VHH binders against c4kar8. Designs and how they scored, part 140

Target 1, 263 residues: c4kar8
Amino acid sequence: MAELSTPSPASPAPLDGGRGDELEKFTLRGARQILQLLQDLITHRGLITAHTGGGHSFMTAVLKVDEERGRVVLDPSPDPQANRRALAAPRLTCVTQLDGIRIQFPLVGLGEGQDKGRPALFAPLPAEMLRLQRREFYRLQVPLAHELSCLLKAEDLARKPVEVSARVIDIGAGGVAVVVPTGAAEFVIGGTLPACRLALPDGEPIELDLEVRNLNRQTQRNGTEQLRVGLRFAALPRAADTRIQRYIFKTERALNAKARGGL
Short names: E, the ipSAE of ESMFold2; O, the ipSAE of OpenDDE; V2, 0.75 times the mean of E and O plus 0.25 times the DockQ between their complexes.

## First folded at step 9 (VHH)

Design s2 (framework vhh_vobarilizumab_d1; at its last fold request DockQ between E and O 0.65; V2 from the best seeds 0.77)
Fold by OpenDDE, fold request of step 16:
Structure s2 (fold): chain B 263 residues (1-263), chain A 125 residues (1-125)
Amino acid sequence: as target 1 above (263 residues)
Amino acid sequence: EVQLVESGGGLVQPGGSLRLSCAASGFTFSEYDMAWYRQAPGKGRELVAGIDSGGYTSYADSVKGRFTISRDNAKNTLYLQMNSLRPEDTAVYYCAAQKSFEGVTYYRPSEYDYWGQGTLVTVSS
């Protein structure tokens, strides 16, 4: 009876230094952003795996955030030994998921406390939180009120250049989905649309190249046929990427606040 | 001026009892979580007992069942009833105050806003 040694869950490999620049794009360092994300974890009762080192971990949750003192309050483990390890650890690595997004953050200086007569743990607020959006797959549904548009430079059936103003229905780090009237232009999957203009609410339109990835005919409730075009960002300047990410983050935050009954 | 003034310390025989008092002034006592800490010679400062603004209490395992923390908000006074005293309880006892936050108390010395000067308790035969 060969005891199948269940492979010890591999300590998350130290994030290799070369991907450091890419990780910085996903790292939140702003105090307000960190506070908001922690509040989101509270609201969603997000379970957190806290790693104490040596292959040990325990399940916890954020109970409260004390903004004035700069403290995060955590649910202790039901295992006293796990809590002792946590308190002795120089650093906790907290891992969780919210809305399909992996979140990772360090906590240092863990201490014991009480919350309404119940044992609690606390730490200073994290200096940084890593939000690993599977950027390539996350798509924000654009609120109709934002009126995002993309000016497409395409060709008609006669291969004559045409400009089509398309409504953006979803946006992600990797591209946009737009809707156009049927017959407004001819789109070819794998084709490039050069020098298009994406209009965001926060400034001047962004000039970018788009690649057609998918085409879907949709019939609206009113019986009108539209063409949904999935577009990939073929070449996106860093400044444009930053603006797009900022818009997505800001919009997501606002939507979440509304969903929570926040005015 | 904020002040915490401890009293009631002294020499007592093993098995004896003492009652410590901490008189608070200069802040809204009812809005603060209070605690007793002690520091024995050559040792670090350790939590003895805490009482939050809601009246929830916490005790170190070493004093559980022997010590009782209480507060009188009308008198702005914190108390520590110490029974069945042991030589190991010999220390300077400090009163500490922390502004209450939604029922959360942080049991770390650096998290307290105000400290008393301390009162010496000596348990000796």
Scores: ipSAE 0.857, ipTM 0.942, lowest interface PAE 0.4, mean pLDDT 90
Fold by ESMFold2, fold request of step 16:
Structure s2 (fold): chain B 263 residues (1-263), chain A 125 residues (1-125)
Amino acid sequence: as target 1 above (263 residues)
Amino acid sequence: EVQLVESGGGLVQPGGSLRLSCAASGFTFSEYDMAWYRQAPGKGRELVAGIDSGGYTSYADSVKGRFTISRDNAKNTLYLQMNSLRPEDTAVYYCAAQKSFEGVTYYRPSEYDYWGQGTLVTVSS
């Protein structure tokens, strides 16, 4: 375990490419916009997590942008193995936050160089950069005491209707993650679950359509298998969105107050 | 017309020395980062040594302590002093130039703007 290590913010994981059209409106593709955003990262000394695949990543920073040649210059890792993995990777996925705004961009064609006598890495400028406000990427971990549930209208193996009351473990602007007993229903990535009901503490449950985005089998300590199901809100009316955001805000505020009292 | 012309290659015994020169013309030499690359038969080009416009030098691990890169901006000439030569140093040596950017040099061969035609160095008994 990493016990007693210096506290660090949770490392931001790359956003899933399966959210393609949903993320397009937050994607910068203009050369001037990309150059300015990279320059902002330099100015603010933004720490970047560069993901090389296989669960590996390293910390870096943008040192310079060469506008004429179209190159970005990066700080290498002090770990030579991390640098070798980065140079061998077909693609780096760079993730960072700047003043609460999440930034993600790909780099391809990474190479070695130097910067004023120090080792450096470089790559062509990214062709796109994703820029998201906190609301657009944040997922609240739902406290167990709230017992939030979502009634899923799904199908069994024989494609017959079945209803499953699933516990909500996290919730954000774009969806929820729930847990169900393994075998309670059959879920297919990309499948739609119409007319599900999300129960929030205040008011009537929200009726909404959900799309299955990911599945992860989990084994509990007692040997019981559960399925973690990631669900996207397929169409979310403004009123429902407002209620979800209000719940997230109130719960986060309450959790922050408890954390301060516990310090 | 940009030209980089290497000279000083030849046949030398192991342990011997050679000095390569690269005469540059057609560009403002002091605004370019310069490098020597080499290519042995059947292998790709590899960086031997680089010297940027500010005089910072870099060397491949295989040549550190044996080779010295230098430049004379008044003569538009790049040099490589090669001492304690070994058979594995046998290669065609190329002079390369890359436009300087704020103390940054990119060490991938495709990043260089100009290349010479090369000079052959053979280290053999």
Scores: ipSAE 0.766, ipTM 0.904, lowest interface PAE 0.5, mean pLDDT 87
ESMFold2, look of step 9: ipSAE 0.750; ipTM 0.902
ESMFold2 (binder alone), look of step 9: mean pLDDT 85; pTM 0.861
OpenDDE, look of step 9: ipSAE 0.849; ipTM 0.936
ESMFold2, fold request of step 16: ipSAE 0.763, 0.737; ipTM 0.902, 0.884
ESMFold2 (binder alone), fold request of step 16: mean pLDDT 86, 86, 86; pTM 0.866, 0.865, 0.867
OpenDDE, fold request of step 16: ipSAE 0.850, 0.853; ipTM 0.942, 0.942

Design s20 (framework vhh_vobarilizumab_d1; at its last look DockQ between E and O 0.59; V2 from the best seeds 0.70)
Fold by OpenDDE, look of step 9:
Parts: C-alpha cells; sequence; structure tokens
Structure s20 (fold): chain B 263 residues (1-263), chain A 125 residues (1-125)
C-alpha cells in the first residue's frame, strides 16, 4: 500500500513581493522630483507628522530646502522632549498629505540648526519619497494594438527642449499615462508640458497641454528601465475632449464585446 | 590658504574669565557662519556657541548666560568671552567656519568647512 504522499500545498507566494512592487510604483527617487515635492510642501505649508519610533510623533513642517548642501530644514517641536527623541532616532518617518495625496518619506541623520536665529532641525535630503496617488478618474487601459502615442515636449537635464514620443498605456477623461525611455527627458511633478500631441486612431493628433502628476520608474522583465508618466490634461479643447471620450467609449465597447465572445 | 588661528587660551581659576579670539584668513569671513566648539579629554567635540553671518547667536545650555560669542568682520576675527568659568569648561576650544548659503546654520561638526587647531582652556584651582 504505497502511501500517496499528498503534495504539500504550495505555500502561497509571500504577498510581500507584490506589495513591494506596488509601492515601488509610487516611490520617487529622482533628485529633482524630490526637491520639487519638498518645495510643494513648503509652498502649501503642509503639516507633517514626524514619527520618531516607539509610538512617538510630533508635528513639523518643511521650512526650507538647502539644495547647495543637500539638506531639508524642519520646524522643531515646541516640546524639547520630542526634539530630543527625534535627534536620537535613527530614522524619522515623515507623513503628510498634499492635494489629498498621502506622502511619506524617511529622514536619516537628523541634526540641530538655526535659521536666522530660530532653532531648526535638519537632515540630508530624503533618498526617496512615497506618493500615493488616488485615481480620481476611470482610465481605459489602451490595447497594445491601438498603438496610441503622445509626443511630449519636455526638457532634458540641461533644460534643453526635447521631443519624446511616448506610448500611451492608459487614457481617461482627465489625462493619460505614458511610458518613456529612461533618460529621454526630465519630468517634474506639477510641471507643464505645452503643445504636446496625442495621436488617436481616428484622425489627426490632438494638440494639448499636459501637466505631470505622477512619475514611476519601472524595470521591465528584460531589465530595461522605463519611466511611467501620469499626465493630466491641463487645457483640453472641447472638440478634443469629445474625440477622447468617443475613443474611450468605442474602445470599451469593443473590449466588452470581445470579452463576451463576440469578436 | 584658509586659516583659522585660535588664541587666548590658558590657565584660569574657577570663576575667572577668558577671552578667546579666532583670526580668519584665506576666505570671505563675512559670508561664513562661525562657531566655537570644545573637546574635553575623553569626550566628543561639542558646540559651545555659534554666530551666523547675520549676527544671530546660539549657545549650548551649559554656557548660556556665561559665554558670549561675537564677530568683527572688519578684522576677520571671531571672539568668545567666557565668564564665570568652571572646571567642566576645561577643554580644547576650536573655531569653525561654515559657508552661509540659505541663512541656515547646521550645528554638526561635519557641516563645517574649516577648523582651527584649537586653544587649550584649563580651569583649575
Amino acid sequence: as target 1 above (263 residues)
Amino acid sequence: EVQLVESGGGLVQPGGSLRLSCAASGFTFSEYDMAWYRQAPGKGRELVAGIDSGGYTSYADSVKGRFTISRDNAKNTLYLQMNSLRPEDTAVYYCAAQRSFTGVTYYRPSEYDYWGQGTLVTVSS
């Protein structure tokens, strides 16, 4: 009687890999992006909850970014004990919101300083910032066969104008997500790309202004790094909006028909 | 060549006073935040007092009310007036300079661009 060794149920693949990959999509690592986001926090006077560990936190704000020395300057707590904890902590976890988007970033190497006679805290610029963007609008995943493209008018690292042909991966009433080769251009969240051209299958390209809303670096299976750029329509003419809506509707209908076995 | 040269150190009795000077050369003194640090035997280097390029001052709690940092930009000289000296003030005192960029001074030794060789202050009966 050969005991049929019941195959041990395959241990569910640790869910940790997928969550890590998902978070990576929302993680900013570019120096320019980080600087811009910190500047945005300054401009909006965003309150930051700084976690020092052990369940302790204090309220702070970014006061300044010293780009020359690569430092972020924070408002100290009115509580001296909180400041002592912060300075003793190996890591400060900063959490805030900007325009309804949760932002999280670590600071390491906190120190004391002074800003024009006012006590301040400082740290090296964060190496990464997590920006969790909520999708406000439904976006259609563009079928690969449609080969939608967007000609982006951007700048390189030297602020030289460059044109980048980007593949559109999703489209909605409010904007598009595109993929560009890494290093093709420099994008800044909140930056405007004027006079871009969106190519739809149904006619001439649409000229439009785009605002950069999200940046995500992705490594493909082949090891090639790509940059996913989320773009908002900044000023969309009515005729263009109609064309985009028509395309979305038509494509959705076709996809649904195919899913139902009709095509 | 950039130089910071401390002077004025010596032996003093408890309750006594000393005035340290730091002569700066080789850089635009008025564009730098200046500080006094001290290092006691077997201890780390600690901030005593700082004065930024705008003249704003900061003091360690241990010396507050007793020490006064000042600068003379015309003479390229930093000063530390030390009053009511205590045995615990015994240390080598260093002058340090940090370039002022944004008006922020960072009170961390690694953030300073230039350091003097130090002057010894001994407070003993």
Scores: ipSAE 0.782, ipTM 0.902, lowest interface PAE 0.5, mean pLDDT 90
Fold by ESMFold2, look of step 9:
Structure s20 (fold): chain B 263 residues (1-263), chain A 125 residues (1-125)
Amino acid sequence: as target 1 above (263 residues)
Amino acid sequence: EVQLVESGGGLVQPGGSLRLSCAASGFTFSEYDMAWYRQAPGKGRELVAGIDSGGYTSYADSVKGRFTISRDNAKNTLYLQMNSLRPEDTAVYYCAAQRSFTGVTYYRPSEYDYWGQGTLVTVSS
């Protein structure tokens, strides 16, 4: 007879490299900071998902840190195939959480060892560790009913100024993603769109500068083409940041209440 | 000056036995994890057996049950008893020393602080 059990936590995907410069301010590179964070993971017995590439991963933990040699000692998988994949991988991307903070770090040069007669894995200490609070990586998927829009001050194909009202599809502390019809304006990755207006439900639109980060073409069900534009907040006043965080919080609360039947 | 000096190599027939010794000097032997590595022509150095400062041993699968690593801390000597020798055991055998860290040994040749010059073992009829 099968019993309902607590589901295993989903294996969190690594944050991709397309945000590399945005994440720099959350990246620890100091040797003492890295050692202390690894020691904290040991103390709290933090479980780590180690990604070997190709969608494969295994669970591990930091067992010891050898400060003198600059080595981290890891628990091997009970699955020998996972260990072989790890040893063959050019890089392990380790992802874990400590006290609600996401931690991500690469390991290269993985090797085999032993710890008092038991098999172990080891690697040089990572050169960097990413340490993120939720607000720094979270993006809210905007409900369609909110009709959030951002008025973009861009240029058309003829280099003429044009204003484009773009639907906001997701929003986070660092930016938004919007959709526009293909050909509504020309966007250049790295380009700045000054004095755009983000319309939130709570009060007047926010005036802000946006930087184009990515462009992706998409086809809707009716066959029309649209462009997904990833935009970073270039200069965000504190009052604007507060309003954006309030919107995210209120919307999450409302969505969570709806999912639980409005409790 | 740190020295690791291997001895006991030679020519033996398949099925025979040899005992290798590694005399160590210039460091506190009991504070080091010791290992035997071997290198056949055209191949990299591979772990044969290890013994840490606390006496825990490890063996390559290819030598389990045939080889025995041991150490004598009073004589600063590492040993490898090799029984039931096969032609594929033909190699130069090296002793190596790695400073101990809380019972952890790193089994990659670049992790060892000191290496001997090697002793040749040839197994052929």
Scores: ipSAE 0.704, ipTM 0.880, lowest interface PAE 0.8, mean pLDDT 87
ESMFold2 (binder alone), look of step 9: mean pLDDT 84; pTM 0.855

Design s3 (framework vhh_vobarilizumab_d1; at its last look DockQ between E and O 0.57; V2 from the best seeds 0.71)
Fold by OpenDDE, look of step 9:
Structure s3 (fold): chain B 263 residues (1-263), chain A 125 residues (1-125)
Amino acid sequence: as target 1 above (263 residues)
Amino acid sequence: EVQLVESGGGLVQPGGSLRLSCAASGFTFSEYAMAWYRQAPGKGRELVAGIDSGGYTSYADSVKGRFTISRDNAKNTLYLQMNSLRPEDTAVYYCAAQKSFTGVTYYRPSEYDYWGQGTLVTVSS
């Protein structure tokens, strides 16, 4: 009876940094964003594949984040040899997935420690984290003539509540993309914006909670910098969902009719 | 002023025992993880034993079963009981303090906030 060695699920290979420009829009560099994402990994007990180079990797998890010292604490491998390789490596490439989103980040300067008497590994906080979001839903490009807007309830750099009127540039069943002036508010990926108001052409604004999923800085042709914010509908009432779907359907139909020469 | 003052070092024969003490002052001792490091002649400084603010201990493999780290918060004192001493244990022993983070201690010299001047332990026949 040949024991069919179930092929060990191929550890997802780290994305080769060669597509540097395309990946920049998915790279988080903000300290707050990085901390939040690491906290999310802790909360969800996300398993991390840590690549040490030479085709070697081990499974780990973020145990704790020491914000005061700027350290991330990791679960060591049960394999002492893997830990030795990790400590000897100039860089760890950590790969994980959270809510279907691939996350990749480097750790440098790995050291040993303990957590409540148990061996632990630690490193300085990553300088950057790559978050690759797959679009799950079709997004309709909103015609400029429709002037869709979303009133965002956010915080400024001083954590003061601010309201920002944002133009909606695309909309789908799962969320919206908006543009805001740079510096209008501070957004954190994974953060929730409660009690926002989406204005559709067909009636009263829809009150909804939004989750920040993506941030992309764009420089306009005129040299003005804008922030594109990808937002997910965090809690959408059924009636609101119906209205959004109706709007998308109606708009798509109109655009298609126009493209066919009918308008 | 923050001070860590080691004592109890000296000459001992192989198989002998010593007890090191480190008296701490100038900071809230109970909030710090403490450690003993040693530096042998011509070698780098290495961790010997650590104890966090919660009393959890860790040891280098070379000293496990022979050395015991303990602390008395009421006296602001760290101890290292060293039994079954070997010639390879000959070193300057340093007391170090690190602000505790929820039971985590980082075993890198640069992560410690305060250091003592050290006490010499010589194990020789």
Scores: ipSAE 0.781, ipTM 0.902, lowest interface PAE 0.5, mean pLDDT 90
Fold by ESMFold2, look of step 9:
Structure s3 (fold): chain B 263 residues (1-263), chain A 125 residues (1-125)
Amino acid sequence: as target 1 above (263 residues)
Amino acid sequence: EVQLVESGGGLVQPGGSLRLSCAASGFTFSEYAMAWYRQAPGKGRELVAGIDSGGYTSYADSVKGRFTISRDNAKNTLYLQMNSLRPEDTAVYYCAAQKSFTGVTYYRPSEYDYWGQGTLVTVSS
């Protein structure tokens, strides 16, 4: 039986490569910017999840940055299998947080070293680093009690128009994820759904165009099959963006107040 | 001109001993991490032992307890004492030097700045 690593609770999984053109404006490529950000990770003792591919990951930290040789030095895992996977991997995807800012960067060419009697891992400095503010990556998990829905204007298998009311399960600045019954409509990754309606609790539904970004089949506890559809907002008007951000902010504040329990 | 010159190789029976030396010139020896690598026929170069500028040592599993790396900064010389030699130790042994700016030594052959020409060690009955 194969052993699989799960993502660390301290950091989410790497961002999907399909969002690459949207993320370019948050990508640091300057050597000085990269060195400073890596140094900030050292100073704040940031824990890093290093993904080796195939669903495997391990926890690490940046120990040092060697500017003169252009190397970053990482803490090895106590698990020899994790270190072996890391050394064999063509690419590590490192994910971490710094002051609420998500940081993600690739490392290639991982090797072994020593830091004054302690084992170490090293790699060339990354050529790029993503630096995303919370708004740019955050997705609110929508409380079931809100019954947030999105009316999708899609097509069935026979290419006839259908309207599908989909429950919104998460929402962020750039899109939503919804759930529909399997077979309710045909969805194509990259396809557009014009004039959909997102129902927020405050005011009239928002009319917006959506682009299908991902599809995932899910089986609920009762055994029913559903389709999770990841949808990107196209050309979001400022008023719509403001309402979405207001909903996210208010809902998160309400959830945080419940977590504090009245103390 | 930087030079690393190995000596002390030769033919020895299994169970025997050899002491390799590497004379260094053309750089500030005490500021470099030093290592012995070896290359057997048909194989790549592999780390045998390393010693950083502060004296911390590292050994390949295959030589632990049999080989001892040391350095003499006054003589600019790196040593490898090889005891209990086995036929599997037969290889060309190379001296290598790496300047480290953070105290970290990188154990990949491409990370070393200078290499010697090597000395042959043959262990055969």
Scores: ipSAE 0.722, ipTM 0.889, lowest interface PAE 0.8, mean pLDDT 87
ESMFold2 (binder alone), look of step 9: mean pLDDT 84; pTM 0.853

Design s4 (framework vhh_vobarilizumab_d1; at its last look DockQ between E and O 0.01; V2 from the best seeds 0.00; counts 0 for: pae E 20.6 > 2, placed apart)
Fold by OpenDDE, look of step 9:
Structure s4 (fold): chain B 263 residues (1-263), chain A 125 residues (1-125)
Amino acid sequence: as target 1 above (263 residues)
Amino acid sequence: EVQLVESGGGLVQPGGSLRLSCAASGFTFSEYAMAWYRQAPGKGRELVAGIDSGGYTSYADSVKGRFTISRDNAKNTLYLQMNSLRPEDTAVYYCAAQKSFEGVTYYRPSEYDYWGQGTLVTVSS
């Protein structure tokens, strides 16, 4: 019985800190609030994408919160190299989602530990946690069963045009995140991918221009490296926007209904 | 007053064995994770072995299979059995205590609440 490696949930890209004033409204700095949110992450077994810099990330989870010492305990990566990168990083950017709300928080001063004989990571409690409630930043995690794909028109290292079929892992009003095999194409942050095709379940693919906003290399549990590409809709026709919104809405409703035991 | 007193250090030949002891007093020993650290001349302090309040153990890769950490809560004593000693094991060995949190031990020197004065282990021919 081949254990179907449940594809690791789409790791949301860290938000660029540049919109400082607007983000303050959504930043939690209260110790109690931070503790509560971390406890919620534990309770819900929220998977966290931990970004170590250089386009590298790994999946983790909050295991425990030591309020007395002010420490958060994390699940280490199964990849020893990822853990080494994490420990060497001056800052870990953790990104997750809880109840459709994006949560982002920094960890500084990562260290090694043990939890009942198992390796663990720990850090001081974050000084702040960003909780984005606005629909504007909401990205739907695409159910695997939907098999959303995006045909990317990109270039290889030789600047030869290549088409890459990428799996869509999350979608929002402003863009998509996709996963591609490492080496499938060369992506440059800020670069435009023209005339790409987004395939939705409800009809013909949508032709659109995409802008590369984020690149993250992820090592899967099986040791396979994948590239996660965050893409912004650069030019989205109104009709396409409507279709995307409809898809998101319909999917969210279905997921919520399922979560409530209605299906 | 909290005290950790190491003993059992000394001179031993390569391949020999030593047993270190750490006598704890002044705190509830059973509620603390314990560890052995060592510091070789000119090097930083490094974790050798840890044992939490539940008895779960951890070892540095350099000592795995050779060293065994154990505790006797009735005697408030921590032990380190060191077998197959090597010249690179030469160091001052320190006992450290960290208040236990649900079986978690933090392997950072600054996270330990109490430290012993250390005992010298010299492995030389």
Scores: ipSAE 0.835, ipTM 0.932, lowest interface PAE 0.4, mean pLDDT 90
Fold by ESMFold2, look of step 9:
Structure s4 (fold): chain B 263 residues (1-263), chain A 125 residues (1-125)
Amino acid sequence: as target 1 above (263 residues)
Amino acid sequence: EVQLVESGGGLVQPGGSLRLSCAASGFTFSEYAMAWYRQAPGKGRELVAGIDSGGYTSYADSVKGRFTISRDNAKNTLYLQMNSLRPEDTAVYYCAAQKSFEGVTYYRPSEYDYWGQGTLVTVSS
């Protein structure tokens, strides 16, 4: 496990180049690796926060892995309502730590039953597990007063080039989320938007390529529809990365100071 | 030239204590996240504890409650107080430094700018 946290500098590059979305390099997809990581959680009695959505969560633990049936066995909550929310949820997002490294994995198809006569929750083995440094997981909610924007170089419905100025709502080391009016442009999940410009408050805008990772349609209070677009930074130069991290640091410090000193 | 120099390692009985120090020079210490890593014979390098520039800490579960990471920005020194030492704590202990922002207590090992040469801790009867 220490090798997963301290990659060898002399290791050869992976066949596919070892680069993907912001989380791909931290994602375990090998069945044997997933089983071992789950076993490590059992051995170290790792407590897990299972998120069911809507701000609800419950504490659980992996009790065992049933390799024969391809399932994980989870400790049910003593609160029956929490168990019912978990069973109704389309997926659980499980978050925990192992040896100080953040672990996150989805569970889909949660069911209830008994294990050796005791109530238990069951799910198929996760298809992937993330092992993530704390910094790589953080996303800053951008204060509205900053009016942070990103100029997107996209295409409209008629395949004509269009520039869309999008408000940035969150930002992290690996990407941003923006909002645009519905119909302002056509976005394709997995598509690349070249030569976009991220406008940070201090300094010149950053030119960068963005990859569309998710799309979510939203309706505002005034009935206006907008599109939330999740965007990944492609191949971010160190100078651009440093500016983004500095913005996040400065803004988080200012928000923390306001929360403490603003009463 | 940047230097990280560990000291305080040695041979100690199980249940004993040691205090490791890492003296830093050549960079603005107060702006860096600092961490202790260890490497047991034949094993990979693993996180022991991290501390960000603002003093927030994190620990590996195997050392939580027994080890304490701290820093003294006036003396440019990182510390690791190790209590209730066990044979499995035997390793070479390294300090590491990365220019950082508040809220990040450790990084992937490949992201650290600077590493020390290490100090050996041996726990045996």
Scores: ipSAE 0.000, ipTM 0.095, lowest interface PAE 20.6, mean pLDDT 78
ESMFold2 (binder alone), look of step 9: mean pLDDT 85; pTM 0.856

